# Miniprotein binders against Protein PET54 (PET54): the designs that were tried, part 18

Target 1, 293 residues: Protein PET54 (PET54), of Saccharomyces cerevisiae (p10834)
Amino acid sequence: MKASSKAIKLVLDHLKSTGRVLGSVESGNSATISEKTASVNKQQQLQEKKPSVLQYRSYNPYLVKEDFLSILPENLYKKRGQFTNELDFQLMKVRDPKYFQFKDQYYLFFNDYNSLTEYIKLTKHSRINKIRVKMTPLAQPLPTLLTKLQRYSKNLYNAFRSSEQYFEGLNEKVDVSGEFTTNQLRSILDSVEEIENKSVLVWNIPTKLRSHDILNYFWFYNIRSSFKIYWDDEMKRNLRFISFENSHDAYRFKRNYHGLLAKELLTLSEKGDAADYSLEMDDSKILIEHLSE
Below, E stands for the ipSAE of ESMFold2; O stands for the ipSAE of OpenDDE; V2 stands for 0.75 times the mean of E and O plus 0.25 times the DockQ between their complexes.

## First folded at step 8 (miniprotein)

Design M4 (from M0 with K84Y E86K E90R; at its last look DockQ between E and O 0.03; V2 from the best seeds 0.00; counts 0 for: pae E 1.8 > 1.5, placed apart)
Fold by ESMFold2, look of step 8:
Structure M4 (fold): chain B 293 residues (1-293), chain A 102 residues (1-102)
Amino acid sequence: as target 1 above (293 residues)
Amino acid sequence: SDEVRYLLERARFLLLYAQWLIRFAEYLADQGDYETAIELFNEALEILEKALDLLDQARKKAEELGDPSLAEKIRDRMKEAREYLKEAERLIQRAEQMLKEK
């Protein structure tokens, strides 16, 4: 109970800092008014360089890099049996830094702005799943983008380590004190990908199963961290973060348990009195998202 | 004010869950699993209705506390949530039609 109360307060404090209720893409102006000093102007110019990033808004969270490559002209699409081109990019699914939920948008990270503008030109009239593509250059300057991604990366790393680090870290300031460069951006993206490959989000594991119950039941997985990010006692819904020592375990966990009725997990636990808890369970399903997918 | 913030956080969590359900149900419908998709859409409707109830409670409390600006922002959030509810209802109707045609 005391841990649940502490967790609720930490979540409420983070809500005040974000202010978003429905959850969706964050569109907005990046207005900056800088003080005018010659030295400060030079530093602000260097730190406010616009990144070579395209934003694509979509409610579909299952788009993959091939979806964005297949809309290029065929002569640029494949290279003798492999899909390579000069307009390569890194695809990122944008997620909320607190609940790790999809924010209805993707980022395409290009090596340079010329590649970005050529991609826009070549795909201007294309469609993905019958929806006309509208790729827009991200308006945020590089320092702003790096700060957002570092916030996400820090929260994810903390969750990977432990419940305590995740909740204590939600309001901690993120220091991006190094040079704001494309290489720093790629380093953050690589770190995030490594952790996402080893992590899942799980809806509706029965709240009666404590952390040690989870570890005991799933002993044949190398679970690194497991805790509830949020729960609603009235609706009997919760979101749990589970990370593994390797990505194969994350993949197999989703494959083995995604779609089961939550009450069936109690009967699978082999506890002698698990049947007594089944009378209080609704028919919710255990739903699993592998963060790398 | 803590009561309003608590209601808003509960609503936010439920809205995120409903959105996840709708996205996954649409994926299943695209794969032809209309039966499971309909189950998940119906759960999303239940969750959305509760989220709207919580937002309405938060709006009333904001008005009682003399913060009409916050109450108006909550009304805007409720309008957005109602659009998701209408979308889920349309998706259920479409999935049921597809199931009957098979």
Scores: ipSAE 0.545, ipTM 0.816, lowest interface PAE 1.8, mean pLDDT 77
Fold by OpenDDE base, look of step 8:
Structure M4 (fold): chain B 293 residues (1-293), chain A 102 residues (1-102)
Amino acid sequence: as target 1 above (293 residues)
Amino acid sequence: SDEVRYLLERARFLLLYAQWLIRFAEYLADQGDYETAIELFNEALEILEKALDLLDQARKKAEELGDPSLAEKIRDRMKEAREYLKEAERLIQRAEQMLKEK
């Protein structure tokens, strides 16, 4: 059946019309060009090194290093907490550098290519959470990965401070100094861990709740910062970043509100006159991603 | 089922994000940054493929649960997602052509 050219045009016209309603501060063109030139010259020298990074695609955001260790033959009869790791690797959850969302993938960083190939051999027939393990060597150059991770770290740090610092910092260059090392990776991951533990992404908070109203509405949570990082006023969809002064509040926030209907959130406020709920948010659910989970 | 609902909500999330990426990539292409646009379009394609996979899983589970009405609603969403995928592919091809002409 020929997709109606009219439907495609409506989608494109909607994509174009809503593109103007993107409250994205114009990220000036200057930052993206300079990251390319630094990457090209270092790419030539690193292309000769066989990839030491495995990519694992999964929609499960809750995988930890132990899940990847559990599938090794040496751990087949061991319980959690008793796993050995002869093949030393660092696990990284892949998140969006700008929007911090889980990208449905993990990276396993090995010390060398031999360790990576051994891990593939040992796990080729294994399953993680009943899903057959399918790992592939990461084709992306390590410098590009480091740049993305440094951008993530910087943007997350800025977001944790304020909306202003987040939006201003999006246009700033990331200083990618040095060769990609497992120590640098660990240092970056360790630097964001506390922030990740205190930070959530929240879709579909009612637009009636302005960023400054969020702290008052959720008065029982010690909220540090709250702002929209993405929104569509036509679709009445928005992504918010909310940070807390403690990880326990972040956890409780997810537990209490994840999966709640957006309309139900407004009715939980005693002050909510049941008035002009625009019907279009009626079926939206609050989706919460805790950055440490 | 809670599982079908979860799959559908996740697919919606991915579709929304993919749509955003397409829009932003199109904006960058209009500014003449075809290389970054192509990268973002390719990311959007991967997200759309994931969204389609989640929708297909949800469809199969809806069929297993004996909810043909839900399965049909999911098929409609899969159709929409495939239209976005085709558009992103078209936009990539255009950006690649423009990049060659630059």
Scores: ipSAE 0.257, ipTM 0.576, lowest interface PAE 1.3, mean pLDDT 80
ESMFold2 (binder alone), look of step 8: mean pLDDT 88; pTM 0.881

Design M5 (from M0 with Y6R D53R E86K E90K M98K; at its last look DockQ between E and O 0.42; V2 from the best seeds 0.00; counts 0 for: pae E 4.5 > 1.5)
Fold by OpenDDE base, look of step 8:
Structure M5 (fold): chain B 293 residues (1-293), chain A 102 residues (1-102)
Amino acid sequence: as target 1 above (293 residues)
Amino acid sequence: SDEVRRLLERARFLLLYAQWLIRFAEYLADQGDYETAIELFNEALEILEKALRLLDQARKKAEELGDPSLAEKIRDRMKEAREKLKEAEKLIQRAEQKLKEK
């Protein structure tokens, strides 16, 4: 019990330390348009800051840094755990900042454009899980990417706390202070890892199971919280966030219920009265994404 | 417009759902359950088509409101959704071929 509170506090303190409310600098005086001359055409070529981020598209949510290292020529004859990394990069799984779902994308953050270019060159003909590697430089500005990642981390942290904090926090501004660094990226990723390990997204839980009923229904799991993130009543589809007190229960929950028909889930509770649940429950499958996977 | 916002949010939700279905269907196909994979791919196609309809409604509404910049951003999302639809169609064809080979 006590250890989890400290980790959450560290994430809070880190989120608070970055949230320096830049005070309203008073709009000081309209100093005069003095004309002076010298058109030094410092065309500062805005050296279009060459992208240091690679995008990899994949439906496989389970790729790790080692999968991207394994395809380097230096690692061709090495086993997992023996891979070298001459080209230092940080892997990031791309998730939706609001819905937390994997977006079928990974980003590889290199320290510089040369490392990125070398990685492309070395991996151009390689395959990850039998799929031909196709990586593309990410055209998005780093500040935009950092903003999305900070939004993700904040929203996930709020969701892990409560439904109320999640929904209230959705409209809050995210302060993106400072230059985007690999260290900041790592710090943000490390800050959500424990939450991701304890959190699942669940599609198509029967609407009859209210958020408060879920804890009782799944009494054999240590569920911390559950709420609907979004739902479509016309399509009878819903997305829920469920958090657990431990990662093992999150894993077991996915393993036990992923791919089941939503109607089958309700029949597991009804040992007793065959109440005329005209379960026109849609033949939808329960789909579970563990945020660490 | 609040209406445009609601349409876009609903379309976003459906696109995420379809994306999830495609991923799960691909996993099932990799496990050799091509029948269930095809069913889920077909559901994903239907959902993608619905998302495209919602995006088109949002586009038209943005045009009616005199926001061509928003309309263009919606067109870009429609392009992405159409690319995803074509990808799902190819995955179905592959699964159907594998089912015939089994």
Scores: ipSAE 0.617, ipTM 0.839, lowest interface PAE 0.8, mean pLDDT 82
Fold by ESMFold2, look of step 8:
Structure M5 (fold): chain B 293 residues (1-293), chain A 102 residues (1-102)
Amino acid sequence: as target 1 above (293 residues)
Amino acid sequence: SDEVRRLLERARFLLLYAQWLIRFAEYLADQGDYETAIELFNEALEILEKALRLLDQARKKAEELGDPSLAEKIRDRMKEAREKLKEAEKLIQRAEQKLKEK
């Protein structure tokens, strides 16, 4: 059991640095933006002409909303009920729609272009983790962005349900109406966050462990779906999507197994005889990303 | 062609994995776990080298099929991967220095 203790320690140290404890409740509490009464057609035209989305490029996948709020001037950040409401935004970590991998960027979704412009002005000399910020209005047309967002959301939803839904859905057309509302964008972002909280990506689970082996060994987790998104036979590397019935199971799965040697999992899960084990040495580590982080 | 597309998909997968390894290794190095960080950086180097070989195969095939525009895009991606490889090597050297000072 020493290997399990080491893996738990690595995951625990990782979680101390992720900032999840700082951001999880705050990420859920912020927006009352549905009360704006802008016309749906007028709002869509304004969004298409002046995008209300800021792009922030960063290699750090652990940034949370507080990281983007704390760089506002203190007098504006600490005020209640007025200026912070004006600068409210939804934060999204951008991931590719097929492998759900972080794309080294975040989107900040503002209600209107004026709020976006003011945020840029107020933060142009600020730093996040000692790196000077460069907030750039997203150049892509809003319909293109919405199509990508819906593609991601649909693929994620399908993966959450089953492998069959995921693979069948990859070629399915995304239905984008010609009408956009702020409520629809928020609904998509909220749905994505909910599913991401219950999902992990896992690198390097041993190839000998088939889907039923995974379910049998991890019977003490409420796994909803588990399947390989990709496998490279030459490198014997794979990426597996695992979703759970609740976010606590996703969290503790990462806590317990991130950094474990793949051979240790093989020994713990489906013990072959000693000769078989010794002939197939693999020093790769199981690496786990909780999608909400 | 489908072969070029398949090679590019495999290369993209390996590049994503290498990037994940580098990000986590940098985190571990920041926390003082230089030994583990070096192991992950070295794995990332191996993965990047494999991705570069796949990209080179795809580039050659694109040229054989008469698509020089695609070949040039692949060459640009290879340049980006080589730059990341050099950065990882520099990160390894820095982590090794920090481990030695311990």
Scores: ipSAE 0.248, ipTM 0.668, lowest interface PAE 4.5, mean pLDDT 75
ESMFold2 (binder alone), look of step 8: mean pLDDT 88; pTM 0.883

Design M6 (from M0 with L28Y Q31E T36E L40M; at its last look DockQ between E and O 0.63; V2 from the best seeds 0.00; counts 0 for: pae E 4.2 > 1.5)
Fold by OpenDDE base, look of step 8:
Structure M6 (fold): chain B 293 residues (1-293), chain A 102 residues (1-102)
Amino acid sequence: as target 1 above (293 residues)
Amino acid sequence: SDEVRYLLERARFLLLYAQWLIRFAEYYADEGDYEEAIEMFNEALEILEKALDLLDQARKKAEELGDPSLAEKIRDRMKEAREKLEEAEELIQRAEQMLKEK
């Protein structure tokens, strides 16, 4: 009980410490400064800060840093665990900030543009899991990416606590302070890892299983929180967030119920009156994404 | 408008569901369960079509409201959804071919 509270507090304190710095730049009405000096338009080429982030699109949610290292020429004859990384990058799995689902994308954060371009050059003809590598520099500004990641972290933290905190927190501003650094990225990723390990997204749980009934129905799992994130009544589809007290239960939950027909889930409850199961979700599969995977 | 926002949020949800179906269909295809893969891909196509319809409704309403910038952003999302539909169709064709070879 006590240890989980400390980790959660550290995440909050880190989120709070980053919030302070952007003072309101008062939009001072800077007046009519005069005509003359044809000062050299030093086009400060806004050296469009050359992107240091590489985007990889993939439906495979299970890629790790080692998969991206394995395709480097230096690693061609090495086994997993022996890979070197001269270019030094941080891998991030891209998840939806609101719905937490994997967005079929990875980002590789390089220290500089030269490292990114060298990585592209070295991997241009490589394959990851038989798929030809197609990586593109990320066109999004780093502050926008940081904002999305901080939103994800905050929303996930709120979801892990309660439905109420999740929905209230969706409308809250996320303070993005400072320059985006690899250390800030790492700190945010490290802060959500424990929560991700204990959290699943579940599609198509039968609507008859209300959020308060889920804990009783799945009594053999230490469920911490369960709620519908979103649902479509016309399509009879719903997305739920379920968090567990431990990662083993999250993993076991996915393993046991992923791919099961929604109707089969209802029949597993021995309570007899099978009659009034509205046939409405009958052909939907229970689909489970473990957030650490 | 609240209505445009509703349509966009619903379309976003469907796009997420379709993405999920495609991902799992690929998993079944990789395991050699091509029948299940094709079923899930076909459901993903239906969902993507519905998402496109909702986006088109949202676009039309944004145009009616005199927000061309919003309409353009919706068109971009429609393009992305069409690209996913085409990708899912290619994946179906591949799975159907693999099923015939099994």
Scores: ipSAE 0.617, ipTM 0.845, lowest interface PAE 0.8, mean pLDDT 82
Fold by ESMFold2, look of step 8:
Structure M6 (fold): chain B 293 residues (1-293), chain A 102 residues (1-102)
Amino acid sequence: as target 1 above (293 residues)
Amino acid sequence: SDEVRYLLERARFLLLYAQWLIRFAEYYADEGDYEEAIEMFNEALEILEKALDLLDQARKKAEELGDPSLAEKIRDRMKEAREKLEEAEELIQRAEQMLKEK
């Protein structure tokens, strides 16, 4: 995922070139640490680089891009669908970089700040699932955001490849050398989406099923990697990462196994006496999150 | 220190699992499957209670080690977990009312 690190530099270059706002200009003072000068510097305000990322907080992990498009005014939504350039954005579900768990928020990555402010104005009275939307520009500083995205992308890529790469890479430090070639941020996000589309998180597969047991039992899926990302032997709960060679396999894996009792997998296992596992995992359901959903 | 860290990591894992159980339960309730939703909410309550027990053990150990600052931080996490537990109880009551209305 060395391309993801290089694309961080590309994002900074893009932000430098697209920092203008059509319509009106917001005052550029900082709310965190501010010391007012004798007068407002208009040149400073126009030259400030503003992040073009919109944050939406929601407990619903199932929102897709259409949910955010459908709340635009109907006339502009139809016109926007025909002229995607005006309000184009890329949606990202925010997940923690260690367990890939949804953090109850989404990022909308806009091409420029003008598009971001227009989206806010057009949606300020809209609802998603009967809840009034509150779309806010991301307060997090751009360097912090880029570091977070880099760590997430690297950890996800490592997990997609193997257990060993994931665990070895968890605490690896990021090189600050700044030797990057230009790449589009959208390319990084597209790469992450591709991996997420081929990956699932699975709760409660019986912990005694080893990775080769999983591969053997699910031989009719093209599994790329499968490993327990975390487990607790005393609580008898675990979280497993499984990646596939294609998104169709990830989709049908969830469709076929989500909500089944864990003991039902034990009866299908070649791993000996299924009764031993059913006593340990009784009443637990297999819960599956497709990362792209 | 190592025992407190162990207890906190276990509690954190259970809190993540409980949060996901609540999300799945809300999905089933929205689809009208209130019996399944209630079952999953009740499991979330059990998991939250176990997480609170682990946090309380970690708090007591922090006090035994003479670290009252850490103990207070753990109390803050316990307060957050209790708020999630109360939310789940309210969701169960709503789902039970909907089930009674047939």
Scores: ipSAE 0.246, ipTM 0.660, lowest interface PAE 4.2, mean pLDDT 74
ESMFold2 (binder alone), look of step 8: mean pLDDT 87; pTM 0.868

Design M7 (from M0 with E86K E87W E90K; at its last look DockQ between E and O 0.43; V2 from the best seeds 0.00; counts 0 for: pae E 2.2 > 1.5)
Fold by ESMFold2, look of step 8:
Structure M7 (fold): chain B 293 residues (1-293), chain A 102 residues (1-102)
Amino acid sequence: as target 1 above (293 residues)
Amino acid sequence: SDEVRYLLERARFLLLYAQWLIRFAEYLADQGDYETAIELFNEALEILEKALDLLDQARKKAEELGDPSLAEKIRDRMKEAREKLKWAEKLIQRAEQMLKEK
C-alpha cells in the first residue's frame, strides 16, 4: 500500500523530532525570600502553585516541544541548549477523554502568568510550519480543565488495564477537590505519557475478530490489552484500543498494519474463510494512531 | 433522553473519525500523494453526512421532549459540521487540481 508506506515515513520523521522536556522552575529569588507578610506570602504561594495555560489550535497532530521553542527570538534560539528556565513550559496534546482521539489543539502549561504573557509577546510574529501562530490564554476555568485531564487520565489508565475497568470507570465521578498545581500537572502528564507510549488506537479491525483472535494472530507482539471502545453497526466502523508491554511493539504494530484493507486482515487471520459473509465488507482500511506520536 | 444521548454519542464518534481522516488526507496531499488523499477525503464526506443525519434526528427528538436549549446546542453542532463538510469538498477540489497539474 502506497498510503501505508508514506504513513510509516511520517511516523519515523515524527519520532525523530519528538521530545518531551521536563522542567519546572522551582528556584526562588532573593526578592521573594525576603517577603514576610502573611497576605503577600499567600499570594506568592498561589501564583507558584497554579499553572497558567495557553491554547494552540492546529490540525497537525505531530507538533513537539521543539516546534514551540524554535519560534522564540534568535537570541534565545541560538541558546536553545541553555534555554533559561523562566520560559519553561510543559506541552500537552489534547485528546478526547473517552475515545482518546486528538482534538486539534495543544496546551502549553506555564508556571506563572508572567511567563505565559512573555511567550505570547515573543511569538506573536512567528510561524509554525508556515502557519501564523495564534496563542490564546485558555478561556475555561482551571477546575474544568483539571476535571477533563483527570477524566482522560483515569479512562486511559483503566483502558491500559482491561476493557472491564475502562467501561466500569466511564460513569464514575472524578475527584477534583483541591488546587490544580504544577506538581500535580507534571505527575499526571508523566503518568499519561508512559501509557500513551505503549498504546495505539486502531480503526476498523473486522468486528468478527474478538480479543482472543487478536491475541492469537498477533502472538509475536506483547499485547497487554485489546478491546473495542466503540462500534457503529450501520456504518461498519469501529475503534479498538490496543496496549503493549513496551513502546517498540506499539510503534512496529502501526508500521506493519497501518493502511491494510480490513478484509485482508480477515484472510491473514484465517477468519475470512470461515464465513463468506465477511466478503460483503466494504473497502475499509485499518488506520492506526500511536498515542505517543 | 436515552435515544438523544445515543444519537449524540454516535455523531460524536463519527465526527472524530472524519476529523482524523481529513487530517491524514491533508498530510498526504502535502507530501504529493493526492490520489490517496482524495480517497480519504471522500470517506470523510460520507462520515460527515451520516453524522449530520444523526444530529438532525437528535435535534428533532429534543424538540419533541420540550428541550429547546438542547435543540439549539445541537443546531450549533450541525452548523459546525456543515462548515467542515463544505471545507472538505474544497479540499477535494484542490487535491484534484494538484493531481492534474502534476
Scores: ipSAE 0.465, ipTM 0.773, lowest interface PAE 2.2, mean pLDDT 76
Fold by OpenDDE base, look of step 8:
Structure M7 (fold): chain B 293 residues (1-293), chain A 102 residues (1-102)
Amino acid sequence: as target 1 above (293 residues)
Amino acid sequence: SDEVRYLLERARFLLLYAQWLIRFAEYLADQGDYETAIELFNEALEILEKALDLLDQARKKAEELGDPSLAEKIRDRMKEAREKLKWAEKLIQRAEQMLKEK
């Protein structure tokens, strides 16, 4: 039990240490047209660092690096676990930075543009899960991507702590320090992995189950925190974040309640007062996303 | 404006929910529960239509506010939502066909 708290603290101290650097670039508009010397502006063509990131749009949330390796010609006759990766890349599942939901896309981070171009060439006619591969170089600047990822990481970390920290932290600036590096990406991804393994997103938990009641209702799960992220009163739908002390409980929670009718969840509580459950959510399904999946 | 922001946030929420319904419906269809899959796909379509309406309201409001750049960004989101709607429609048609063959 005590070891997990130290690991989380180390990740936190690392997130705090990286947050210091980038001061406010004051957009000083001072257009002073000073004339002088035609020194050889080596326009260092900022060789617009050709994007080393591929975007893959997919509605399938369960793709792993192996699915992207499997479509390489070198792996055509290999089984899972035997795939080679001559083109080193990191896979990132894109999640919503506020709602944490899978955002129907993946990024493949290559070391360089040549590797990215070769990957496109090799996979141009391939299919992932019967869907024709259509990958596009990421059009957005890498700093914008890093900002989104850091926002996701910070918001997820805050959510894992408490509802208060989540909502307060939504308005906080995210410090994007330094050049986007594969090491920084890896560090951010590694930092959220433990939290993702212990966290679920839950649609349509009955509103009668207040956040403080959730822990007692699900007493056989080691729930750390539970709160509503968002709700729509007109549609009678809500999204909750639930974190667990262990990944096994998160997995078990999804397995046991994903797809259950919201009304059925209320009837599982033996407190037999069939009182006026105006079940405003009568036909809603409980939908659960485990953030590590 | 706060109104445009509200509409966009609500539309974002609905788009995320609709996507989850679609995913779960696909799972049910893969398990051979085509009836429940079709119901959930239809709910997802309704939600996507509502999300499109909210986005259109936000677009109009952005145009009224003289922010054509925001209106264009909203139009792009509407395009993506319509692509999801068309995808869900195809999934329904497939599930209906599989139900007839069962």
Scores: ipSAE 0.591, ipTM 0.838, lowest interface PAE 0.9, mean pLDDT 82
ESMFold2 (binder alone), look of step 8: mean pLDDT 88; pTM 0.877

